# VHH binders against q9p7j3, part 31

Target 1, 174 residues: q9p7j3
Amino acid sequence: MILPLFPETQVHVFVYENVSNCAAIHEQLISQNPIYDYAFLDAATILYKKQVYSAIIRALEDRRDEQMKTKTIHSEVILSLSPKTEISSAFRQFSMTKKSKNIVVVKIDSKLTEEEEFERLDKLVEGNRVEFSDEELQKLIDFKVLKKNYKLDPSTLENPLASILSSIALRGYS
Key: E = the ipSAE of ESMFold2; O = the ipSAE of OpenDDE; V2 = 0.75 times the mean of E and O plus 0.25 times the DockQ between their complexes.

## First folded at step 1 (VHH)

Design f26 (framework vhh_5j56_2)
Fold by ESMFold2-Fast, scan of step 1:
Structure f26 (fold): chain B 174 residues (1-174), chain A 127 residues (1-127)
Amino acid sequence: as target 1 above (174 residues)
Amino acid sequence: QVQLVESGGGLVQPGGSLRLSCVASGFTLDYSDYYAIGWFRQAPGKEREGLSSISSSYGGSTSYSDSVKGRFTISRDNAKNTVYLQMNSLKPEDTAVYYCAADHEYGYTSDLGYDSWGQGTQVTVSS
C-alpha cells in the first residue's frame, strides 16, 4: 500500500497463522541475517490494521525527521507500536519470539516487487498466509497481552482502537 | 536506568586465564529484557573489536570472533544477573580494556548495534 504522507514508500504487510518455525526465524534474526530484514511481530499483540499502519507512519516520520532511535526502519516500526520510547520493552512486548505461533510481518522500502516479496517470504515462514484484515487479526489477538501492553482499563477494552492509536501517536512528547 | 558493570581484569602471564564478570542492573536476565549481551575490547591505538555474544533467548545462543574462538567462553548466571567471559590461553595481544554492552534489538558482536555500555575493565597480559 501507499501511505498519504509517504506516497513514494511501498509498504507490504503479511499475516501468517500456525507458524511452526518461529524458533528458526528467531535464530536468523539474532544472527543478523540480511535475508530476514523485516519487522517480525507477534500477532497476539495486533488487533487492527490501523494499529500497524500508525506504527509504520510514526517510524517513517521519525526517519524523515532524522529522529530514529533504532538502527533500522523495521526496528523503528516495532518501537513505534509501544506506548513508551524504551527499545528493550518494545521488543519484549511486540516482536516475535521462538514461542510465537501467529505473526505479522512488515516490509518497507522493498527492492523487490510485491509478488517477489510474497514468493520470498513464503519460503522463509512455515505457516499459512492469511489476509491482512481486521477480521483475521481479531482471530489471532491475545486480549490479555493487548491490555498489558497498552495499559487498558475495563472501559477501554471493549473499544480499544482510540486508546491504542493515541498511545502510538503520543510517543515522543517526552 | 540500565547499567552494566565489568570486573575481573588484571595482570596475567602469557598462557594464563582470567574470568571477567558483567553485572546487569535496571533489567533482569531472567526476563529477557534484551536480545543479547556482548563482550568487546579496545587495545591502545586500535579500533574496538567484538569478541563474543550471548542471546537472551531460551538457550542463550553464543557467538565468537575468530580471534578468540576456542580460547574464550561466554556464559550467564541468571540468579546473579551476571554474564561471564572465561579467557584461557591468554596472549600479549589480548591486552586491552574489556567492555560489556546490551543489544536491545538483535544479538550481534558489532558495537554499532549495542547500547548501555559499561566502563570497562583492564586486562594486561605480560611476562
Scores: ipSAE 0.000, ipTM 0.230, lowest interface PAE 11.5, mean pLDDT 80

Design f27 (framework vhh_5j56_2)
Fold by ESMFold2-Fast, scan of step 1:
Formats: sequence, C-alpha cells, structure tokens
Structure f27 (fold): chain B 174 residues (1-174), chain A 125 residues (1-125)
Amino acid sequence: as target 1 above (174 residues)
Amino acid sequence: QVQLVESGGGLVQPGGSLRLSCVASGFTFSYPSDYAIGWFRQAPGKEREGLSSITSSRGDSTSYSDSVKGRFTISRDNAKNTVYLQMNSLKPEDTAVYYCAALYEWGPSDTYDYWGQGTQVTVSS
C-alpha cells in the first residue's frame, strides 16, 4: 500500500485469525528478535482500516518531523493508536498478548514485496490469513476493549470512527 | 501519569534488615503483568548499580547481582501494585539511595522507562 502523503514508503498490513502461537510470538518480541520487527496488534482493538492507516500516518509524520518518541517506526505505530502519549499505556492497550487469538500485523519500510512478507509471516504465525478489510476487522473487534481504550461514551460508541481518528491525530495536543 | 514511589528506607546497624516497597500509580499490575521491575542503588561517588529484577512474562522470573545474591529477595503483590525488596544481613557498603524502575516488556528498548525518586538506606553504627 502507498500513502498519498508518503508515496515512497512501503506499508503492508496483515490480519490473522485463530492464532494458536501468540505466547511464542510474545516471547520473541520480549527477546527483541529482529525477525519479529513488526507492529503486532491485538485485533480486539482494531475496528477500521482507517484506524490503522491514521496511526501509520501519524507515526510517519513524527518520523519526518524528528519527533518520534520510540526507537522504531513499528513501536511508533503502536504508540500512535493511543490517545495518550505514554508508551507503556499504548502497548498495554493495543499490543498482542499471550492470550490474543486474532492479530493485526503492520510492516513499514519493508525490503520485501507483500507476497514475500506473507511467506515470511506464515512461518511465524500459526493462524488463518484473512483480508485486511473493515468487514473482517468487525468480526474480530471487542467493543468493550475499544470503548475502554478510546474512552467512548454510549453515543460515541454507536459511530466511533470520527472520535477514534481524532484521538489518533490529536494525540498529545488534545 | 506513571509514578513509582519507594519507601521503607532508613538507618540500620550492620547485620540488620530493611524491607523496601515500590508502589506504582498511573498503571496497574496484573498477573501476568507486562512490566519488569528492577531495583537499583547509587552511593555517593559511584555509578548506579542494578541489584535485582522480577518479570511476569517468564512466570515471575527473578535475578540478582552477585553483590546481593543470598541477602536480598525481590517479590511482588500485583493486587497492591507493589514490588518489595527484602534486605537482610546489611553491610556499611549497602549504604545508598535505592530506586525502583519499570520496564514495559513490549517497550521499544531494553532501558527502564520509569524511575522512582529513591529512598535512602544508611547502614552505620
């Protein structure tokens, strides 16, 4: 995928359902294994493609402006999903856990094609690939998690897209 | 919004014991927690020294530096958001300001993200 404001930046987003090895992946992430240099998100926290794209755009803007708060662009994507500026809170809210069953995986600045990344990730993730689409994401979301992460009230929860995107875009200034 | 507060320091004679507490606010510990908590100390004119750590992602695995192994014990109470350092057989060279620090295990680096303000331990007759 090519972003209008960052046309030179290669972005790939993958969705896996029914993942059986999240605990093993989690251990690799804690050990900082470079093979696992992706943003691994819990799909329970992601409702829209635009939610992920907005976080990617914010992370790329922070990199462009030399204002990244984390050491990697993938960590910056995870931070950018959060309405808070605190790194630990963002990771707690959005990152894959040992108990996750469905995940969203983001790769930025890939040296590989999308198909080559699929081949690589299929060796790391024991689950079923599904399309990165609003339809598929809406099958995997946990609305209680979404409500808590973005502090949504009942009226906002019925149509949360604008609130979520504002939270991502205005992080640190809201 | 994240804060770590140490307590339990004070003056003790050689051979004595102290129990330090580290209370977290602004985030909660839950088992398994996503935080590794470390205890550090710094004496005047010396570099900061790591003493002990406890993690949740490895079934509450603990580690100790050689200077304190067998004398100090780290433990946690996730319901109270508290990590403890039990210090036994204290020596004059244990005199230092003691700090707790938190590393989010999913964080972008291996450095500790949050630090307390420290609590003074003085071992002297």
Scores: ipSAE 0.000, ipTM 0.132, lowest interface PAE 16.0, mean pLDDT 80

Design f28 (framework vhh_5j56_2)
Fold by ESMFold2-Fast, scan of step 1:
Structure f28 (fold): chain B 174 residues (1-174), chain A 125 residues (1-125)
Amino acid sequence: as target 1 above (174 residues)
Amino acid sequence: QVQLVESGGGLVQPGGSLRLSCVASGFTFSYPSDYAIGWFRQAPGKEREGLSSITSSRGDSTSYSDSVKGRFTISRDNAKNTVYLQMNSLKPEDTAVYYCATDFPYLGSEHYDYWGQGTQVTVSS
């Protein structure tokens, strides 16, 4: 995918459902295995494509401006999903866990095509790939998790997009 | 697989000092630079209590419980993959087994997985 403000940056986003090996992937992430250099998100936390894109754009802006708070661009994407600038909290809220079943995987600065990245990920992730679309994401979301992560009121939970995007864009402004 | 190993405990007189070390294996404290490493203790017949935490690779984001604030200082040495707890003005009430734990960013919502083995601190009467 091509981002208007970062046209030379290659971005790939993949969605997997019914993943059986999240514990093994999580172990590789903790061990910093470079083969697993992706942002692995729990799909229970992602409702919209725009939510993911907004976090990617924020992370790329922070990298461009030399103000990343984390060690890698992929970690910065995870941080950028959070309404707060608290990095540990952001990972607890949005990153995959050993118990995750559905995941969203983001790759930035790939030297591979989307198809080549998929072939690589298909070897790492034991699950079913689905389209990165609002329709598919809405099948995987946990609204209790979403409400907690973005502090949504019941009235905004029926149409939370604007609130979520504002939280991502205004991270650090209270 | 991921390990935290505590050391530096021992017997000390009231008013004395000790420095505890927490060495990480299987990961580094600089990745991501922000995850929390904390010190906890458990005294005989009491529940485990949190004492101090340090976040960020620079070590400039720290917190302390009221019971140890001003007496204990947490710090880090990234080259040695080690976090320290400098304990000054020790009191008999500080007698406990001290534990190091990390809030690794890829963990779920639970606080401080990967607890270490513990190191005994005894402040003599």
Scores: ipSAE 0.013, ipTM 0.268, lowest interface PAE 8.2, mean pLDDT 81

Design f29 (framework vhh_5j56_2; at its last look DockQ between E and O 0.17; V2 from the best seeds 0.00; counts 0 for: pae E 19.6 > 2, unsure alone 60.3 < 65, placed apart)
Fold by OpenDDE, second read of step 2:
Structure f29 (fold): chain B 174 residues (1-174), chain A 125 residues (1-125)
Amino acid sequence: as target 1 above (174 residues)
Amino acid sequence: QVQLVESGGGLVQPGGSLRLSCVASGFTFSYPSDYAIGWFRQAPGKEREGLSSITSSRGDSTSYSDSVKGRFTISRDNAKNTVYLQMNSLKPEDTAVYYCAAGWELSYPRDFDYWGQGTQVTVSS
């Protein structure tokens, strides 16, 4: 997938449900295995495609403007999902954990087609691929976690997307 | 409020040893915490460089830079919420201010959010 704002950068997003080896993946990430050069998100924290795209775009903008707060574009995507500025907080909020069952995987700067990238990633993730859509994400979301991550209240829950996008866009601004 | 405090620095002769300590407050090093602790150093006129890191998750994952591998050892005492850097076979080129840092264990390369004030290590005859 090519984003209109960044035509030179190819992005792929995959959703997996019923993943059995998140703990093993987590160990590889802890060991900083370069084969696992992705952003692994907990699907329980993701409600909209536009939420993911917004984070990707912000990360790419940060990179373009040489203002990344993290070391990698993938970690910047994770940070970009968060309304908080702390990297550790962002990862606690949105990254895959050892206990995760459903995940969203983001690849930035891919040189492969979506299918080729999937074949590569499928060797690392033991789960079922589902469509990257709002409908599928809605099935995987934990609304309690979502409300906590973005401090959603009755007034903002009428339009959660707007509130989420505002939180992403205005991170670091108070 | 996260705080890191380094100690154990000082003057030592070439070939000598020092053990640095990093005491953390505001979070714990032990599993199931998901922080990594790293040691860095910065010599005058040089860029800060990473030396070693240790994760807090199950199974201690450690890393070392080539410059200190085989001479330095990172370890953790969960009861004291302290991370140590045992430095052996010290060389004059190891002279620097040494920093402790804490960050998310899943970052690659590892990022660190919190830093100590640093402790001076001087290796000289």
Scores: ipSAE 0.128, ipTM 0.573, lowest interface PAE 2.8, mean pLDDT 91
Fold by ESMFold2, look of step 5:
Structure f29 (fold): chain B 174 residues (1-174), chain A 125 residues (1-125)
Amino acid sequence: as target 1 above (174 residues)
Amino acid sequence: QVQLVESGGGLVQPGGSLRLSCVASGFTFSYPSDYAIGWFRQAPGKEREGLSSITSSRGDSTSYSDSVKGRFTISRDNAKNTVYLQMNSLKPEDTAVYYCAAGWELSYPRDFDYWGQGTQVTVSS
């Protein structure tokens, strides 16, 4: 997909459920294997497509403005999901771990079509691809994790879901 | 921008203890960071000596030099982005400026790219 503000930057987002090899993927990431140059997010932390796109846009803006705080654009996406600037907190809270079961995978600056990128990624991830959609993401979210990550107010009595969505929307581009 | 700041040094009697802190900003001590964090010291007129290290990308992996093994313990608190050096059973020979440093875990040779300004530890009888 091509973002209006970044028309020369091709971005692909994939979602996998029931991933059995997150520990192996994690090993490849710490080995800096270039084949694994993606942002691997824990799907338990992602509620909507807008959440991911907002993080991608913020990471791209920070790169454009020479304000990136992390080594790669993909790690910058992970940081950009956090309401705070503490890098270790952002990675701990949003990144795929060895124990993750469902993941969202982001590729920025792709030189491949979506189908070509998928064929490459599918060789790396042992799991079932599902559509990147709000419907599928809502099946994979952990609302307790979401509430903790964004410090959502538990005192909302009448419509806690609407409060969660409002809090997220106020921090993203929309 | 990556910054490392040491604290916790001071004057202590032989046999005493100190806990040094290294607060880092601009990078993380946990996955997907590939930084290793180490403690070093330099006494007047001596070469800088590596004491202990802990990897952030593999967790839990620690290393100690023979001169401090059993007396010093490296640990981390990822919530505070901080690495600690607990120094027990201190000796006058431990008197030095203590530095924390960070480098890419997978660099060969392992190169520490970022250094703190140091904190003085003085052990006197």
Scores: ipSAE 0.000, ipTM 0.107, lowest interface PAE 19.6, mean pLDDT 78
Fold by ESMFold2-Fast, scan of step 1:
Structure f29 (fold): chain B 174 residues (1-174), chain A 125 residues (1-125)
Amino acid sequence: as target 1 above (174 residues)
Amino acid sequence: QVQLVESGGGLVQPGGSLRLSCVASGFTFSYPSDYAIGWFRQAPGKEREGLSSITSSRGDSTSYSDSVKGRFTISRDNAKNTVYLQMNSLKPEDTAVYYCAAGWELSYPRDFDYWGQGTQVTVSS
């Protein structure tokens, strides 16, 4: 995928449902294994493609402007999903856990083709790959988690997109 | 709120040993906590150096910098919510302020965003 503001940056987003090895992936992330250099997100926290893209764009803007708060672009994507500028809170809110069943995986600056990344990830993730689409994401979301992460009231829960995108864009002002 | 308090620093002669302690409040080191705890040091006029880390949820994933590997050992006592750094065969170049830090386990590379106030270690005769 090509982003108009970052045409030279390679971005790949993968969605897996019914993942059976999240505990094993979690152990590899804890051990700092560089093969797992991706943003591993719990799909329970992601409702829209635009939510993910907005976080990616914010992370890339912070990298361009030399204002990243984390050590990698992938960590910066996770931070950028959060309405707050606190790293541990963002990872607690959005990262995959040992108990996750559905995940969203983001790769930026891949040295591999999309097909090669797909083959690599399919060997690491024991689950069913599905299309990165609003339709598929809406099957995997947990609205209780979404409400808590973005502090949504009942009126915004019926159409939360604008509130979510505003929270991502205005991180640091709230 | 997350707070870390270091203790155990002091003056020792070359070849001596010290054990540093880091006590945490506001989170637990046992499951379901997902914090990694690291030890860092900073000597006057030098950049901060990472020395060792241990995961909070398991404690079986540890790392050491080459400068301390074989001399320093990190360990945890989840019941006491404490992480230790055992420092053996101390050298004058180990003189620094030592910090413990907590960060989310799932960041790669690991990002530490809670820090203690530090404890001074001086190695001289």
Scores: ipSAE 0.118, ipTM 0.543, lowest interface PAE 5.7, mean pLDDT 85
ESMFold2 (binder alone), look of step 5: mean pLDDT 77; pTM 0.794
OpenDDE, look of step 5: ipSAE 0.023; ipTM 0.401

Design f3 (framework vhh_5j56_2)
Fold by ESMFold2-Fast, scan of step 1:
Structure f3 (fold): chain B 174 residues (1-174), chain A 125 residues (1-125)
Amino acid sequence: as target 1 above (174 residues)
Amino acid sequence: QVQLVESGGGLVQPGGSLRLSCVASGFTFSDLSSYAIGWFRQAPGKEREGLSSISGSEGGSTSYSDSVKGRFTISRDNAKNTVYLQMNSLKPEDTAVYYCAAEYGLWSRPDFDYWGQGTQVTVSS
């Protein structure tokens, strides 16, 4: 995908359901294996495509402004999903765990096409690829997790998009 | 196995300052630069609260909770295997046991698998 404010930045987003090897992937991420340099998100936390893209844009803005708070652009995407600036909290809220079953995977600055990244990721992830679409994401979301992560009350839970996007965009001004 | 030891706690009056130290040891194939370090606190009867974190890279990316932002500063000295928390403008509500924790890498989620025993900070009178 091409972002208007970052046209030279390549962005790919992938969704996998029924992943059986999350514990193995988590071990590779802890060991900092460069093959696993992606943002691995728990799909239970993602409701909209716009939620993911807003976090990507915020991370790219922080990189441009030399204000990144984490080691990599991919970990910065994970942080940027959180309304707070605390790194450990953001990762506990949004990152995949050893027990995750459905994941969203983000790749920034890939030199590969989307199809080539699919081939690569299919060797790393033991699960079923599905389309990155609002329809597919809404099958995987956990509304209890979403409500807790964004501090949503019953009135905002009925139409949470604006609240979520505002939380992501305004995090940097706290 | 990584071991963490906190020190520098004590009794201080409101408005005072303390510097906490977290010394790491037990590295086999890595050093402190491979770990992110977080500072946490827990007051009696309350849940553990995250305060600040610093990444393993040179110059360390930092983050702070709203309750301590502007008052506390985290820093690291990888050559001394030490992470510091400089605490200024201390308030009675900062009274707690302070813990440091380490997480190998920051690519997935900070799981903070290695924890110290804690150091008591009391802000009184």
Scores: ipSAE 0.000, ipTM 0.158, lowest interface PAE 11.1, mean pLDDT 81

Design f30 (framework vhh_5j56_2)
Fold by ESMFold2-Fast, scan of step 1:
Structure f30 (fold): chain B 174 residues (1-174), chain A 126 residues (1-126)
Amino acid sequence: as target 1 above (174 residues)
Amino acid sequence: QVQLVESGGGLVQPGGSLRLSCVASGFTFSYPSDYAIGWFRQAPGKEREGLSSITSSRGDSTSYSDSVKGRFTISRDNAKNTVYLQMNSLKPEDTAVYYCAKEYLPDFGTSAYDYWGQGTQVTVSS
């Protein structure tokens, strides 16, 4: 994907269901294995493609403006999903855990072609890749988790898109 | 191996105070490690709730959940490899097992709850 405000930046988003090796992936992330330089999100927290795009755009804006709070653009994507500007809280809310079963994976600034990233990531993740679409994401979301992460009440939960996007855009303005 | 050990729990009356300690072994609290130490709690029949965290010196910052903001304070003593949670103005609703966890903040844009300790029981009752 090519973002109009960042046409030089290559962005790839992958969705995997029924992942059996999240614990192993987590161990690689803790060990700082550079092969795993991606944003690994728990799909239970993602309802819309626009949710992911908004976080990516916010992270890229923060990088452009030298306002990143984290060390990498991928960490900044995870932070940008959160309505709070608190790094550890954002990671608790949105990042993949050892117990995750469905994940969304974001790659920014790849030096590889899209096909090469597909091949590489499919070897790292033991699960079934599905389309990055609102329909597929809706099958994997946990609405209780979504409600808690964005502080949604029952009335907004039926149409949460605007609230979620506003939370991402206004992060840091408590 | 890396581990975290919680202590300092006990029985306290409403309005009282407790200080919990989380002692790390197998690693040291120092820059330039990317990690956060977080405090969580879980009451019977409820989900585990994140309360507070403190990051490494590289991104040194603290955070608090709305339920404890203004009452609880997280701090660290790097020389003692210890993170503290000072709990003031305790309420019956604060009754739970309190856990300390090391959240690794790797350069790859992820973290997970690793090295969960056994927890320390806090009971707030008259």
Scores: ipSAE 0.006, ipTM 0.189, lowest interface PAE 10.4, mean pLDDT 79

Design f31 (framework vhh_5j56_2)
Fold by ESMFold2-Fast, scan of step 1:
Structure f31 (fold): chain B 174 residues (1-174), chain A 126 residues (1-126)
Amino acid sequence: as target 1 above (174 residues)
Amino acid sequence: QVQLVESGGGLVQPGGSLRLSCVASGFTFSYPSDYAIGWFRQAPGKEREGLSSITSSRGDSTSYSDSVKGRFTISRDNAKNTVYLQMNSLKPEDTAVYYCAASLDYGWPETRYDYWGQGTQVTVSS
C-alpha cells in the first residue's frame, strides 16, 4: 500500500485468525530475530484499518523527524497506537502476547511484494489469513480491551473512530 | 530456547563482596518489551527468597527485599546480555544457592518467572 504522505514507503498489513503458535513467535520477537522484523499486534486491540494506518503514519513522521523512541520502525508503530508515550505500556496493551489468538502484522520498507511477504509469513504464523478490512477486524476486536486502551466511556463505544484517531494523532499534546 | 547461566559464586569472608553474573541466551535485554529479571536465593531448610529485580519498563525500575536493601545492587549490561548482582557487606546468613530467573510476560497481571538458571553457591564463612 501507498500512503499519501509517504509515497516511497512500502507498507503491507496482514491479518491472521486462530493462531496457535503465538508463544513461539513472541520468543522470536524478544530475541530480536531479524526474520521476525514486523510489528505483531493483538487483533483484539484493532477495530479499524484507519487505526493501523494512523499509527503507521505517526511512526513514519517520528522517523522522518528523527524523534523515534524505539529501536525499529515496527516497534514505533506499536508505540504509536498508544495514547501514552510509555513504551512498556504500549507493548503490553497492543503487542501480540503468548496468549493472543488473532494478530495483525505490519511490514514497513519491505523489499518483497505483498505476495512474497504472505508466503514468508504463512511459514512463520500457524493460523488462517483473512482480509485486512474493517469487516474482518470487527469480528476479532475485544471492546473491553479497546475501552481500556483508549479510555472510552460506554457511550463512545457506539462510534469510537474519531476518539481513537485523535488519541493517536494528538498523543502527548492534548 | 531461553537459557540463563549464573556465575561468580564462591567462598568469601564476612564483610566481603561478590558480584554474580547472569548471562541470557535465546532472548535479548535490549528488546523494548515488558520483561523482568530477578535474583533469588535458597538456603538449606528455608523457603526460596526473592532478593532483587530489574525490569525493562520505563526507567529500568529496580526493587530489593528489605534483607538486602542497601547492601546489594542489581544492574544490566545490554551489550553482554548480562544482569549482575553486586553483593557487599556479606554476612554468614547470606550463605545460599543464588538463582537468576526471567519473566518474559512481565506485563501480565502477575509477574511469573518461567525461566530459571541452575544456581551458583555463595558461602560466607571464616
Scores: ipSAE 0.000, ipTM 0.241, lowest interface PAE 12.1, mean pLDDT 82

Design f32 (framework vhh_5j56_2)
Fold by ESMFold2-Fast, scan of step 1:
Structure f32 (fold): chain B 174 residues (1-174), chain A 126 residues (1-126)
Amino acid sequence: as target 1 above (174 residues)
Amino acid sequence: QVQLVESGGGLVQPGGSLRLSCVASGFTFSYPSDYAIGWFRQAPGKEREGLSSITSSRGDSTSYSDSVKGRFTISRDNAKNTVYLQMNSLKPEDTAVYYCATFGEPLYSDSQYDYWGQGTQVTVSS
């Protein structure tokens, strides 16, 4: 994927269904194993491709402007999904957990092709890869989780895209 | 596995100084987290006492108990994944086992992040 504001930045996004080893992955993330340097998101929190792209763009803007609040660009993507700037809150809301079943995995600045990253991730993730598309994401979303994370009222829940993107893009980081 | 290892304890005369180190493995003190790192001690026959803390955030604030304020200083070296406690003007009543601990909001876990080291002995005596 090519981002208009960051055309030199390599971005790969993968979606996995029915992942059986989330507890093992979670332990590796806590221990900061560098092999797991990806953003591992719970697919229950992601409704649109544009939601992920908006968070990636915000993270890249923060890196460009030297205002990242987290240690890695991948952690900054997780933070950037949140309408708030609190790191722990964002991770509780959007990161995969030991109980996750479906995940979205983001890699930024990969020196590998998309195919090579897939082969690497296939060794780490015990699940079925599906297309990164709005159609597939909409099969995995939990609307109760989405509503809570973005504080959506019933009138916006039927078409929440603009509200979600505004929450990601317009929250200030000073 | 998360581990904290304290070092730098020993025997020192009243009025002397020691610097304790707390080295982390299995995580880093600059990892994205709202946790704090603190120093505690437990003297024989007494309850464990909190001495000092430092946050893991950018602006980082420090706190000290009244018993050590002005004598002890907490600091960190993120490149070495180490937190220090500089102890000056040591008194016999500072004799204790000194512990390093982390506490705060979970980052990737359903449970609270709460890890303790095994401790290092400090004895202030002639």
Scores: ipSAE 0.000, ipTM 0.196, lowest interface PAE 12.0, mean pLDDT 79

Design f33 (framework vhh_5j56_2)
Fold by ESMFold2-Fast, scan of step 1:
Structure f33 (fold): chain B 174 residues (1-174), chain A 127 residues (1-127)
Amino acid sequence: as target 1 above (174 residues)
Amino acid sequence: QVQLVESGGGLVQPGGSLRLSCVASGFTFSYPSDYAIGWFRQAPGKEREGLSSITSSRGDSTSYSDSVKGRFTISRDNAKNTVYLQMNSLKPEDTAVYYCAAYPDWLGTSEGAYDYWGQGTQVTVSS
């Protein structure tokens, strides 16, 4: 994908369900293995494609403006999903854990095509790839997690998109 | 590949001080911190007890158990990839093997909190 405000930036987003090796992936992330330089998100926290795109755009804006709070663009995407600017809290809320079953994987600045990244990720992730679509994401979301992460009341839970996007756009300023 | 190594233990008199060090290899203590690091201890015949932790997201956030609050201070030297526990006003009841442990704070895991453990360093407080 090409973003109009960042036309030179390559973005790929992958969704995997029924992943059996999250603990092994988690250990590679802990050791900072450069082969695993992706943003690994728990799909239980992601309801919409626009949620992911908004976080990517915010992270790219922070990089452009030399205002990144984390060391990599991928960790900045994870931070950008959070309505607050606390790194540890954002990662606790949105990152893949050892117990995750479904994940969303983001790659920014890839030198590979989407097909080449898929071949690479297929060797790292033991699960079933599904389409990055609102329909597929809705099958994997945990509404209790979503409500907690964005502090949604019952009225906003019925149509949460605007509230989620506003939280991402106004992170740290609302 | 991820390892934690404790050092600085030894024999000290009641009322004395020791500084323990925890050196990490296979990952880095970056500022802002990408790891939560905790100090724990275990005396013979007792359960393992959490003492102190340090977590950074913008500025270092620290916590202490009531048994050591005001006597122990946790700190971090990111350039040396080391976490310290400064122990003052030591009591015989502080005698234990002291462990440091880490979990990846940026990955938000609470499963098996403090998943990576060092081998421990012995602290003995006696005359």
Scores: ipSAE 0.000, ipTM 0.195, lowest interface PAE 13.1, mean pLDDT 80

